# VHH binders against p53848r504to814: the designs that were tried, part 18

Target 1, 311 residues: p53848r504to814
Amino acid sequence: TYIMAIFNATPDSFSDGGEHFADIESQLNDIIKLCKDALYLHESVIIDVGGCSTRPNSIQASEEEEIRRSIPLIKAIRESTELPQDKVILSIDTYRSNVAKEAIKVGVDIINDISGGLFDSNMFAVIAENPEICYILSHTRGDISTMNRLAHYENFALGDSIQQEFVHNTDIQQLDDLKDKTVLIRNVGQEIGERYIKAIDNGVKRWQILIDPGLGFAKTWKQNLQIIRHIPILKNYSFTMNSNNSQVYVNLRNMPVLLGPSRKKFIGHITKDVDAKQRDFATGAVVASCIGFGSDMVRVHDVKNCSKSIK
Below, E stands for the ipSAE of ESMFold2; O stands for the ipSAE of OpenDDE; V2 stands for 0.75 times the mean of E and O plus 0.25 times the DockQ between their complexes.

## First folded at step 4 (VHH)

Design zd1 (framework vhh_ozoralizumab_d1)
Fold by ESMFold2-Fast, scan of step 4:
Structure zd1 (fold): chain B 311 residues (1-311), chain A 120 residues (1-120)
Amino acid sequence: as target 1 above (311 residues)
Amino acid sequence: EVQLVESGGGLVQPGGSLRLSCAASGFTFSSYEMYWVRQAPGKGLEWVSEIYPSGGYTYYPDSVKGRFTISRDNAKNTLYLQMNSLRPEDTAVYYCVKDLDYWGSSFDPRGQGTLVTVSS
C-alpha cells in the first residue's frame, strides 16, 4: 500500500488549517521531517502538495497565487540533497491544467485532480502530452460551492448510454440481489467511467490513471462509509456504454484506488469528536479499513499514526 | 514477446456455428484473464466475452449471451470461443486480448484477428 502524505502550501486549507504556510525553507524542512518519518517505516513516500483549498465553499486562490505557492516548493524538494530522491514521489493537488503543466516542468510525478477534469477542460490534454505522469481521477459533482447539494444517488445510468453492468468475481444472481444496496457505488463507478473514457479519448493512457471515489465530495457521511465498504465492488466493476457511435467496454477492474478519509467530517460523525487532533486517532482505524477493503493508496495528514496502523 | 494468434473464422450461414481459437505465448497464460473482442466493418471494437484465469467465471454482453461460450485450456495455452446461432450482425474480425499486468484490461488487440462472415 502506498502512503500519500498531505502538505498544505496554502493559508486557508481544507486539510491542515494553514499549519504549513511559511517561507520555502521552512516548508522544505517540514517536508524533510515528514519524509524521514515515513521512510523510517516504508520503502517510499508520496508527498501531495496543495496550493489551493478544495474545501466546500472555500475561497479559491488565483492560478498565479497557486503557482507561486506550490511550484517553487516542488522545485526545492527535487533539488534537496537531504532527501533520497529515488524514494520520494511528488504529487500536486490541483484541478488547473496550467498549474499541472508548471509542476511537471519542475519534477512532479502525479497530478491529483479532485475534479476528474470537470473544472478545467484542458487537463486531459496536459496529461496526455506527458505519458510518464500519473493522474488521479477523482469523483465529484458540480463545483466547490454546489457539490454537497448533489449527494442524491439513484439507480440511473448515464442517460441512455449505459447498456450493461458487471461486478466480476460475483455470481450474477448475487449482483441482482445487491442492486438496491449498491446504487451509490455503481453510480460513482459509472460517473468515474464516463470521465475515464473522456480522458482516454483525449490521449491519456490507462496506465496513467488511478481512481479516487472522492470521500467527502458530493457525499454524506453515511455515503462515505458505504463507498469504503464497497471498494471491492468498484475494483471489480465494468460496464458497456455507447460513445461516439460505438459500444465501449469500460473496465475499472484492478485500477489502483486512492482513498483520503483523513479528517473528513464523516470521521467526526462516527466518533463524535470535535477536535481534529482527536480525529487523528479514529482516522488510523478508518485507514486500516480502507486498506482491508482494497485501497491501494491512502492520503493522510498524520504519517506516524497511519504508519502504525499499516505496519 | 507476448503473442496471440487467432484462427477458426470463415464464411457461415445465419444459424450456423463456428469455433474460434487463440494460441497464446510469451506470458504465463494461466495467470491472466482473457477476452474476446470484435470489430465489425466500419465500427469500433466491441467486447464479446471474458474468462477468468481458472476458467471458473465467464461473462458476456446480452447481444451474445446464450449463443457464445468462452473456454480455455491452460495446459495448451489456448483460448476458445464457441459461436452458435450466428447472425449477420456477428460479422466482424475477432481478436483475443490478454488482461494487463498492473493496470487492468486494455482492449488493444495484438494479433491479426480472424474474420467471421455470416451471410446467406
Scores: ipSAE 0.006, ipTM 0.400, lowest interface PAE 11.0, mean pLDDT 74

Design zd2 (framework vhh_ozoralizumab_d1; at its last look DockQ between E and O 0.01; V2 from the best seeds 0.00; counts 0 for: pae E 14.6 > 2, placed apart)
Fold by OpenDDE, look of step 5:
Structure zd2 (fold): chain B 311 residues (1-311), chain A 120 residues (1-120)
Amino acid sequence: as target 1 above (311 residues)
Amino acid sequence: EVQLVESGGGLVQPGGSLRLSCAASGFTFSSYDMYWVRQAPGKGLEWVSEISPSGGYTYYPDSVKGRFTISRDNAKNTLYLQMNSLRPEDTAVYYCVKDFEYYGTSFDPRGQGTLVTVSS
């Protein structure tokens, strides 16, 4: 299991209220400490740098501002002699293709896109042009302001285009028995699959792609829990769909899965913690669950404690 | 310089058909997703159709699904939109689009557009 450490380079970032927003030197020192904490227990650590908040209903920074916030920091991290570079994997949290391009130039390894390519038409092209880069394809609906109103999931996300569904190690009868209970994860799988096919058609390679079911994006708190529990289904999910005048087989089987449960509201609903920073303890437990259900990577704020949970 | 030139619009009766074309130049057409968007009088831009570089992926909103078909000929650098069972509400200027940005509020570059009028 890989640990992805969240580093928000914004004044208004998800759950830390701008705690990490500072000059490059100060930020780098924080990252060094974060890496030390992670590498104490793990062989490698992923640092996910974000220059724009993507939490629901957040005001979006301009592209220029996002670049200004994130790219110099990424460059500083990659050039730092105080970090074991061979053990540090760099990720940029962005849905903008130009930001991705600039990040790639300065040494990122991963593009973490919450939109699954929906917010920028050129994202897949950028990824395709850089076969050494990994791309996290996340599930979402709508945009930053509308996604939470789009948490209704039907039997088939893609409607009549879906012909058959398959879950590895599950026979047809078993699947039928589970259909009503797995509507959400199958919808998520189908929509991810659709984006996957588009990515592939744009020249992205399968080995570049990780999937993220998008905890907290177009999901209720109950649905987030259900998704975590159904990761085994997602990791074994495939389906056929009509595309244009042909049938396409979409296979998500054994694709790496990222989950980012850290400090999210669904945890707060359970523990009654209103303050996101107070959710770290419970996050550790959820992280353990994520791993137990087969997550390959976990995205977290509290690297120190979550590292222990992972180990 | 990217150039997109739409054609094929005109006046048609309800239930009729039109085929729009878009001639593309100034970029590697076969490497990009292409889109049709439309703007009805007094309304904003609406995403009408999407096609991947190979044509293996297409997308339609519910408003046109089953009636419109997007296709492309990469050898000719041309995008097409076959519109069947046209309705008065389909009246709009139709644009060929190469790129879009966040929220789908920006569709650029695009052509001059071609007017489709559906009226009895």
Scores: ipSAE 0.389, ipTM 0.754, lowest interface PAE 1.4, mean pLDDT 91
Fold by ESMFold2, look of step 5:
Structure zd2 (fold): chain B 311 residues (1-311), chain A 120 residues (1-120)
Amino acid sequence: as target 1 above (311 residues)
Amino acid sequence: EVQLVESGGGLVQPGGSLRLSCAASGFTFSSYDMYWVRQAPGKGLEWVSEISPSGGYTYYPDSVKGRFTISRDNAKNTLYLQMNSLRPEDTAVYYCVKDFEYYGTSFDPRGQGTLVTVSS
């Protein structure tokens, strides 16, 4: 299981303050320390740099400010002689295609897009033009300001756009046996699958894509728990759909899955914690559950505490 | 049948305070997360606060953090929102919302709401 460590280059960080552009040396030193601590415990580390908050209802930095906050830092990390560059994987947390383009120019490895291409219609073209880049296709609904109002997931019958569905390699071979209990994960899987097909149609290759069901994005706290429990269903989900008068087969089997449970508010419902930093301890227990249900990568704030939980 | 009745809104000047109340009936109030949401004129719904069933956890977006305080009295089946340092952009109809069935909708106001108007 891979560890993705969050580094926020924004004023909306749950950590003490954010550094401005002129203090990039201090940010780089923090990153070097983080990487060295992680590499003591793990063979490699993924650093996920964010220059714009994606918390529900947060004020969005401009594209220019996002670039100013994140791109020089990524460049500085890649140019550092104090890091084992073959063991440090860089991700940028952005939904903007122009930010992704700039990050690719300075050596990023992963584009982590919480919108799954919904917020910027040019994103898939950018990924397709760069076949070496990994793309995290995440599930949400609406936009940053509306997503928490879109957590209603309707029960549906086959015959709308979905012609048939199947869960491979489980005791649930046809979803009719458990259909009422799997409404949420089926909706998430189908919406991810539809966005996956749009990415493929735009030239993105399947081997570039990681799936993220988007804990905390257009989900209630109870829904987050169900997604974690139902990761095996998502990882074995397939369906056929009608698209442009053609039948299209969508198969999510064995795609790598990322879960980001860290500091999400649903952990407070479980642990009675009232502060996001105190949730880092409880996050370790949730991370262990994510791994137990089959997550291939986990995104966390506190690498040391979460690493203790998985060892 | 779930009933949520909001009250306590009114006209207030910038910098003023109001306390909203929500009387709940038709469900076991102490078992559910409760929320305040608001709708400004001509805009969509905006989440304003959340409180856990016991009242032990509260959550706020940055737009209201430090100015608004959610609370509940489970013995009286009542949810509250204390709003301080009110601004003209806080003008909206405020609704209290109950968490729905395990796989259902969570932000679907059912009451009439209570209008808060912040103006000189």
Scores: ipSAE 0.000, ipTM 0.140, lowest interface PAE 14.6, mean pLDDT 76
Fold by ESMFold2-Fast, scan of step 4:
Structure zd2 (fold): chain B 311 residues (1-311), chain A 120 residues (1-120)
Amino acid sequence: as target 1 above (311 residues)
Amino acid sequence: EVQLVESGGGLVQPGGSLRLSCAASGFTFSSYDMYWVRQAPGKGLEWVSEISPSGGYTYYPDSVKGRFTISRDNAKNTLYLQMNSLRPEDTAVYYCVKDFEYYGTSFDPRGQGTLVTVSS
């Protein structure tokens, strides 16, 4: 299992109640410390740099501001002689193709796209042009302002283009017998698969793609719990669909799955914790559950507490 | 270097049978899911069958279910497709594909394929 540490390259206060903003040098020093701490326990570290908030209902930074916040930082990380560059994997959290393009130029390894290409139609072309880049294809619906109003996964019938579905493990036959309870994960898998095929049609390669079912995006807290429990279904899921009068087989089996449960609002609902720091402790228990159900990568704020759960 | 060599195709009348073979080399055959896919003249790729590494699990689309049987011999690094009750619409070039090289709408062909023609 890999840990992906979150680093927000948004304005930050260096003193309580102040409006001071973090500069690149200060942020770089924080990242160096985070990397050294992680590398004490692991052979490599993955850092996910976010220049724009993806929280539901948040005001989005402009593309220019997102670039201003994230790209110089990524460049500084890659130019640092204090970091063992061969052990530092860099991800950028962006749904914008122009931001992804600039990040690739300065040495990012992973594009973490919460929209799975929905918010920017040019994203797949950028990823296809860079076959060495990994792409995290995340599930959501609508946009940042509307996604939580689209958390209705009611119809168990296949979509018009979906012809036949399969779950490839007889050991989970009991879950197959509970089709009414798996509507959510099957719909998520089908929608991920439709984005996956669009990515492939645009030249992206299967080996570039990691799947994220999008905890907290277009989902209620109860639905987030269902997704975690049903990771085995997603990892064993395939279906056929009609595309341009041809049958297409979409196989999501054995694709790496990333989950980002860290400090999500639904953890607070489970544990009744309201403080993000207290949710970091609870995240350890949720991370253990995610790993137990088959997650290959976990995206977290507190690397030390999560590392203790996955060692 | 991964090599897949398909064989066993030919001309057959409707209702007839053929057995296709795929000789695999250059990778640990027993560790991968294997697929049969086909491409009819002027059409896109169509998934035909899938088999697990152990051979314990097999999957088919409704278009061939009950008529085609996929199997494998891991000791011989060979994949098979037994095709019964053949129909004119089964006319296609058949390819074997290993896991991770089948992308739904495309794949990296390692073999030449084998042509199956069903005509009266």
Scores: ipSAE 0.329, ipTM 0.736, lowest interface PAE 3.9, mean pLDDT 76
ESMFold2 (binder alone), look of step 5: mean pLDDT 83; pTM 0.850

Design zd3 (framework vhh_ozoralizumab_d1)
Fold by ESMFold2-Fast, scan of step 4:
Structure zd3 (fold): chain B 311 residues (1-311), chain A 120 residues (1-120)
Amino acid sequence: as target 1 above (311 residues)
Amino acid sequence: EVQLVESGGGLVQPGGSLRLSCAASGFTFSDYDMYWVRQAPGKGLEWVSEITPSGGITKYPDSVKGRFTISRDNAKNTLYLQMNSLRPEDTAVYYCVKDIDYFGSSFDPRGQGTLVTVSS
C-alpha cells in the first residue's frame, strides 16, 4: 500500500512542552508500536521522521537542534532488535543538506525534501553522492512564511521558457483537450520539472526521485482537490524548455508520486472540521481518492484509521 | 504491445566502429525518451545513452562520452547508436529501452539485444 507514517520529533508531538521533550527511549517505543500496528496490515511501513516543523509561518528549529532531535532517533530505530528491519523503511523530513548527510550515515533510506532543493542548494550534491538513497522532490513556492501567498497559477504552461508540452494519453485521453482546466497541474509539473533537471544536472539519478506535488504548500483548498484529480496528467507529462540557450527535455512520465493530504486545512473545508486531529478521520476518503487517481505513496498522521476497514 | 528489435552488432577490432539500430513498434515512438543500455559478460545492465523525443538533447556517461553518438529517425521509428574508437571493455549485449526503473539502477530491456564483441 505504500503508507508513509509521520512521526514529529518536535516539542508539539510529546506535550505542550516548550523546552521539554520526551526522551529517545519513549519516542522509540512509540515508533515501535506504530510500526507493529502498520505491519499487522501491510508488508512494509515507511516512517517519516521530522525534526523541524515545515508548517507555514512556524518558527524553524536551528540545524543543530534539528540534528539533535532526529539523528539519534533514526540511529535508535535502526539499532532496535524489536523491529523487523527488512520491513521498516526510514525517511527524514528535512530541507537541509547537512541534516540529510547525517541521516544517511545512520541508516535513513529516503530524504523527504519539502523544498525540492530550493531552501538548500547543496541538497542535490548530497543525494548525488548517495545513489542508493531515494529523494522526494516536492513542489512549493517561496519559503515557509510566504508560500501560501504565492498560490496564483496562470496560463504560463506554454510560454516563457517552456517550448512544447506533451500529455501522453494513456490513462485519461479526454483530459488532453482541457488545457484551461489543467493549467494548475501543468504549472506544478513544469516547476517540478525545473527542479528535476537541476537535480539531474547535479548528478542525481532519475531512479532516485519520487515527486510530490505539495498539497497545501502554495495552494488553496480548491487547488489541492484539482491536483488530486489530475494526478494522471502529471504521471503522463513531459515538456521541453529553453535553459542557457539550449533546449532541455523534461520527462516526468511514470515517476512515482507521493501525496500528503493528512491534516491539510482543505480537508477541514470539505468536512467542516476546524481541528487538525479531527481531520485525521476524514483523511481516509481523501487517501482513497489519491490512490484511485494514481498516487504511489500516501503520507499520513494516523495509519490505523486509514486501514480500519480491514479490521 | 511494445516491441523493440536491436541489430548491427558484430565482431570488431579495437579502435573500430559499429552502428547499432533499434526498430520500435507498438507505441508512438516520437513521444518518448529512448535509451541504449548494455550488459557485459558477468555484469549487470549499464546505461549507455539517452535521447529526447526530438533528438535535440543527448546524454552519455563518462565511459562512452566522446566516442558514442545516439540519434533517432522518428519517421522510421528507429533509434541508432554510432560507436567509434571501440575498446575491449565495450564488449556487451546492447539493448534499446523505452522505460527505466525509478527505484534503483535496473532497466527492463524487452528485445533480444545485439552482441558487440571488441577483440582481435
Scores: ipSAE 0.000, ipTM 0.118, lowest interface PAE 17.8, mean pLDDT 71

Design zd4 (framework vhh_ozoralizumab_d1)
Fold by ESMFold2-Fast, scan of step 4:
Structure zd4 (fold): chain B 311 residues (1-311), chain A 120 residues (1-120)
Amino acid sequence: as target 1 above (311 residues)
Amino acid sequence: EVQLVESGGGLVQPGGSLRLSCAASGFTFSSYDMYWVRQAPGKGLEWVSEISPSGGSTYYPDSVKGRFTISRDNAKNTLYLQMNSLRPEDTAVYYCVKELDYYSGYFDPRGQGTLVTVSS
């Protein structure tokens, strides 16, 4: 299982006595410490650098500001002689194709896109031009300001284009027996599959793609729990679609799955009667559950506590 | 190189039966899921059946479920499709496929296929 550590390169991540200016050297030192601590316990670490908040209802930084925050930092990480470069994998958390393009130039390995290409139609072209780059295709609906109003998964499908669904090689063999309890994960899988086919049609290769069902994006806290429990369904899910008199078979089986269960609002809701120290333990338990249900990668804020829960 | 050679097609009357074969070479046959897909004249490729590496799990679309049976003989590197209660709409060129094309996500048959015609 891979651990992906979140590093927010936003003004809110630093206190500068009223100045919202992030010092690159201080940020680099924090990242070096984080990497050394993680590599003491693991053979590699993934750092996910975010230059713009993707929280629901947040005010978005401009593209220029996002580049200013993230790109110099990624460059500094790659140029650091204090890090074993072969053991440090770099990811950028962005939905903007121009930011992805700049990050690739300075040595990023992964583009982590919460929108699955939905927010920027040029994203798939950038990924296709760089077949060495991994792309995390995440599920959401609407945009940053509207996604939380679109958490309605009651019997919705992608419409008349979906011909047939299959769930393979799971303890949940009979999809028909569980139709009413699996509407959410099936809708998420279908919508991921639509984005997957668009990516492939634009030249992205299957081996570049990791899927993320998007915990906390267009979903309630109860829906997040349902998704975690149904990871085996997603990892064994396929369906057929009709497109211009041609059948398209969408196979999500055996694709690597990333989960980011470490969201304060989601965790806080299920543990709202418990103090901060107990919430850290609860986050670790949720991470362990994600791994137990088949997650190949977990995205976390606290690497040390989550690493302890894995063992 | 991967080679797949389909055979067993022919002309049959509605309600009849045919057994298709696919001889595989150039890869470790027992390690891969295998598929049967078909293409009617002027139409796209349609998925017909899937079988797991061991043969323990099989899958079918509703259009052929109960009429078609996929099986494999890993010792002989051969895939089979038993087709019963054939209908005119089953008329197509049938292909066996090792795996989906990772470039397009679509089925990419490499063999010549075998023609099945269901007609009076």
Scores: ipSAE 0.006, ipTM 0.416, lowest interface PAE 10.6, mean pLDDT 75

Design zw1 (framework vhh_ozoralizumab_d1)
Fold by ESMFold2-Fast, scan of step 4:
Structure zw1 (fold): chain B 311 residues (1-311), chain A 122 residues (1-122)
Amino acid sequence: as target 1 above (311 residues)
Amino acid sequence: EVQLVESGGGLVQPGGSLRLSCAASGFTFSSYSMYWVRQAPGKGLEWVSEINSGGSITKYPDSVKGRFTISRDNAKNTLYLQMNSLRPEDTAVYYCARELGGYDWDTEFDYRGQGTLVTVSS
């Protein structure tokens, strides 16, 4: 199970009039410490560099500003002699194809796209032209301004299935028997599958794609818990859909799954921890559940506490 | 060391006005989008307004749209909130906050000050 550590790139390093070099050095030193701490317990670590807020209804940083925040830092990480480069995997959190393109030029390994290609139609073309790059296809609905109003998962296309071996060994006896309890994960799976087919149609390869069901995006706190419990359904899920006047079979079985429960507000609803930092204990327990239910990668703020759950 | 110091709160009657200020230091203020957020007694944190780094774009939730105006003076490292037509439900401690990067929506406010109390009561 891989551990992906969140690192938020500061706007200070990339503004006109700022001390770009000094700010980059400070951020690089923080990343070096984080990597050393993670690599004491693990063979590798993924650093996920984010330069732009995806808070619902937030004002988005410009593409140029996002590039200034993220790209020089990624370059500095790759050029560092203090890091074992073969053990540090770099990811960039971006939904913008031009940012992804620049990040690839400076040595990023993973594009972590919260929108699954919804926010930038050129994203899949960039990923397709770089077959060595991994792409995290995350589930959401609408856009940054609307996603918080779209947590209504009611109807889905029929003709879906769960692998038979899974059905016999789970809490799910039959999809029809638990229709009301599985409507959420089936909707999420079908919407992920629709984005997956669009990616494949644009030349992205299945082996490049990791799935993120998008905890906290277009979902209530109860829905986030249900998704975690139903990861085994997602990993054994297939369905047919209509595309270009044809039926297409969508097979999501055995695709790697990433989950990012770290400090999400829904954990606070359960534990009544209102401060995000106070949720680190609860996040550790949720991370253990994610791994137990089949998560292949976990995205976290607190590497030390979450690392113990992975062993 | 990032520091945000709010001021301008007080007691006001319904329909009244107040102007809040936030003095920022320890970072390049002009590079950050800024927020006003509030916490009413016994309730959680609520986003009130947002302004981009250059001050040309502002956003408001429907609850305050048309009544509140966010603005900034980058030369003075100061954020403002003009509050008009105040209502009892606007009673809260108001905090200014700078943006945080990343994709965890409930950790995207960096607020550091003690806040400033606004009480709307008759």
Scores: ipSAE 0.052, ipTM 0.538, lowest interface PAE 7.4, mean pLDDT 77

Design zw2 (framework vhh_ozoralizumab_d1)
Fold by ESMFold2-Fast, scan of step 4:
Structure zw2 (fold): chain B 311 residues (1-311), chain A 121 residues (1-121)
Amino acid sequence: as target 1 above (311 residues)
Amino acid sequence: EVQLVESGGGLVQPGGSLRLSCAASGFTFSSYSMYWVRQAPGKGLEWVSEINSGGSITKYPDSVKGRFTISRDNAKNTLYLQMNSLRPEDTAVYYCARELGYDFDYEFDYRGQGTLVTVSS
């Protein structure tokens, strides 16, 4: 299981606490420390750099500001002689194709897109032009301002176009018989599959794609728990649908799955603890559950607490 | 240097009202979602209200919904909490909190010492 460590490249980061952007040297030193700590326990580390808030209802930084915050930092990481570059994998958290283009130029390996290409129609073309780049295709609905209002999964968004559904693992055959209890994960899988097919049609290769069911995006805290429990269904899910007057087989089986439960609100609902750092203990337990249910990658703030669950 | 200074707490009888204020400095207040959180004696931090950066969206847990109102004045860099119909279980130190980053609910930076609210007859 891979560990993806979060680094927020915002003006009011942990290090500066001010109105101005924290200097690049300070941020680089924080990342070097984080990487060395992770590499003491693991063969490699993935750092996910974000220059723009993807939190539901947040005010978005401009594209220019997002580039200013993230691109020089990624370049500095790649140029650092203090890091074993062959063991450091860089991800950028962005839904903007122009930001992705700039990040690729300075050595990022992964584009982490919360929108699955919904927020920027040029994203898939950028990924297709760079077949060495991995793309995390995440599930959400609507946009940053509306997604929290769209957490209703009783009817399939693609219902009329879906012809057949399959859950391929014999151990979870009984879960397929509980369709009324698996509507959420099936809806999520179908919507991911629709975005997957659009990515493939635009030239993205299957081996570039990781899927993220999007904990906390267009979902209530109870729905987030259901998704974690039903990861095995998602990892064994396929269906057929009608598209452009043709029947298309959508196969999500054995695709790598990323989950990011770290410090999210639904953990606070369980513990009744709103302090993000105190939630690291509870996050460890949720991360263990994610791994136990089949997550291939976890996205976390505290690598050391996550490592205790994985070792 | 980020600084949050809470005020307005005190002793109040059950059914009474208090208005809390938080004076923010050292950051662009209008760019951040703000929160009120509380800690009752011997208990953990509990979220009591949330307001987005523009003030158009507010959220409350059921325990205070309809009784507490969060608001902000971005021109004055000030956050407010109007507390009505106070109950003994509302007794706590109340903290003003700022969102620390992106992509996470409830990630807070509280720099103030808090303000004590005691609801007692």
Scores: ipSAE 0.000, ipTM 0.190, lowest interface PAE 12.8, mean pLDDT 74

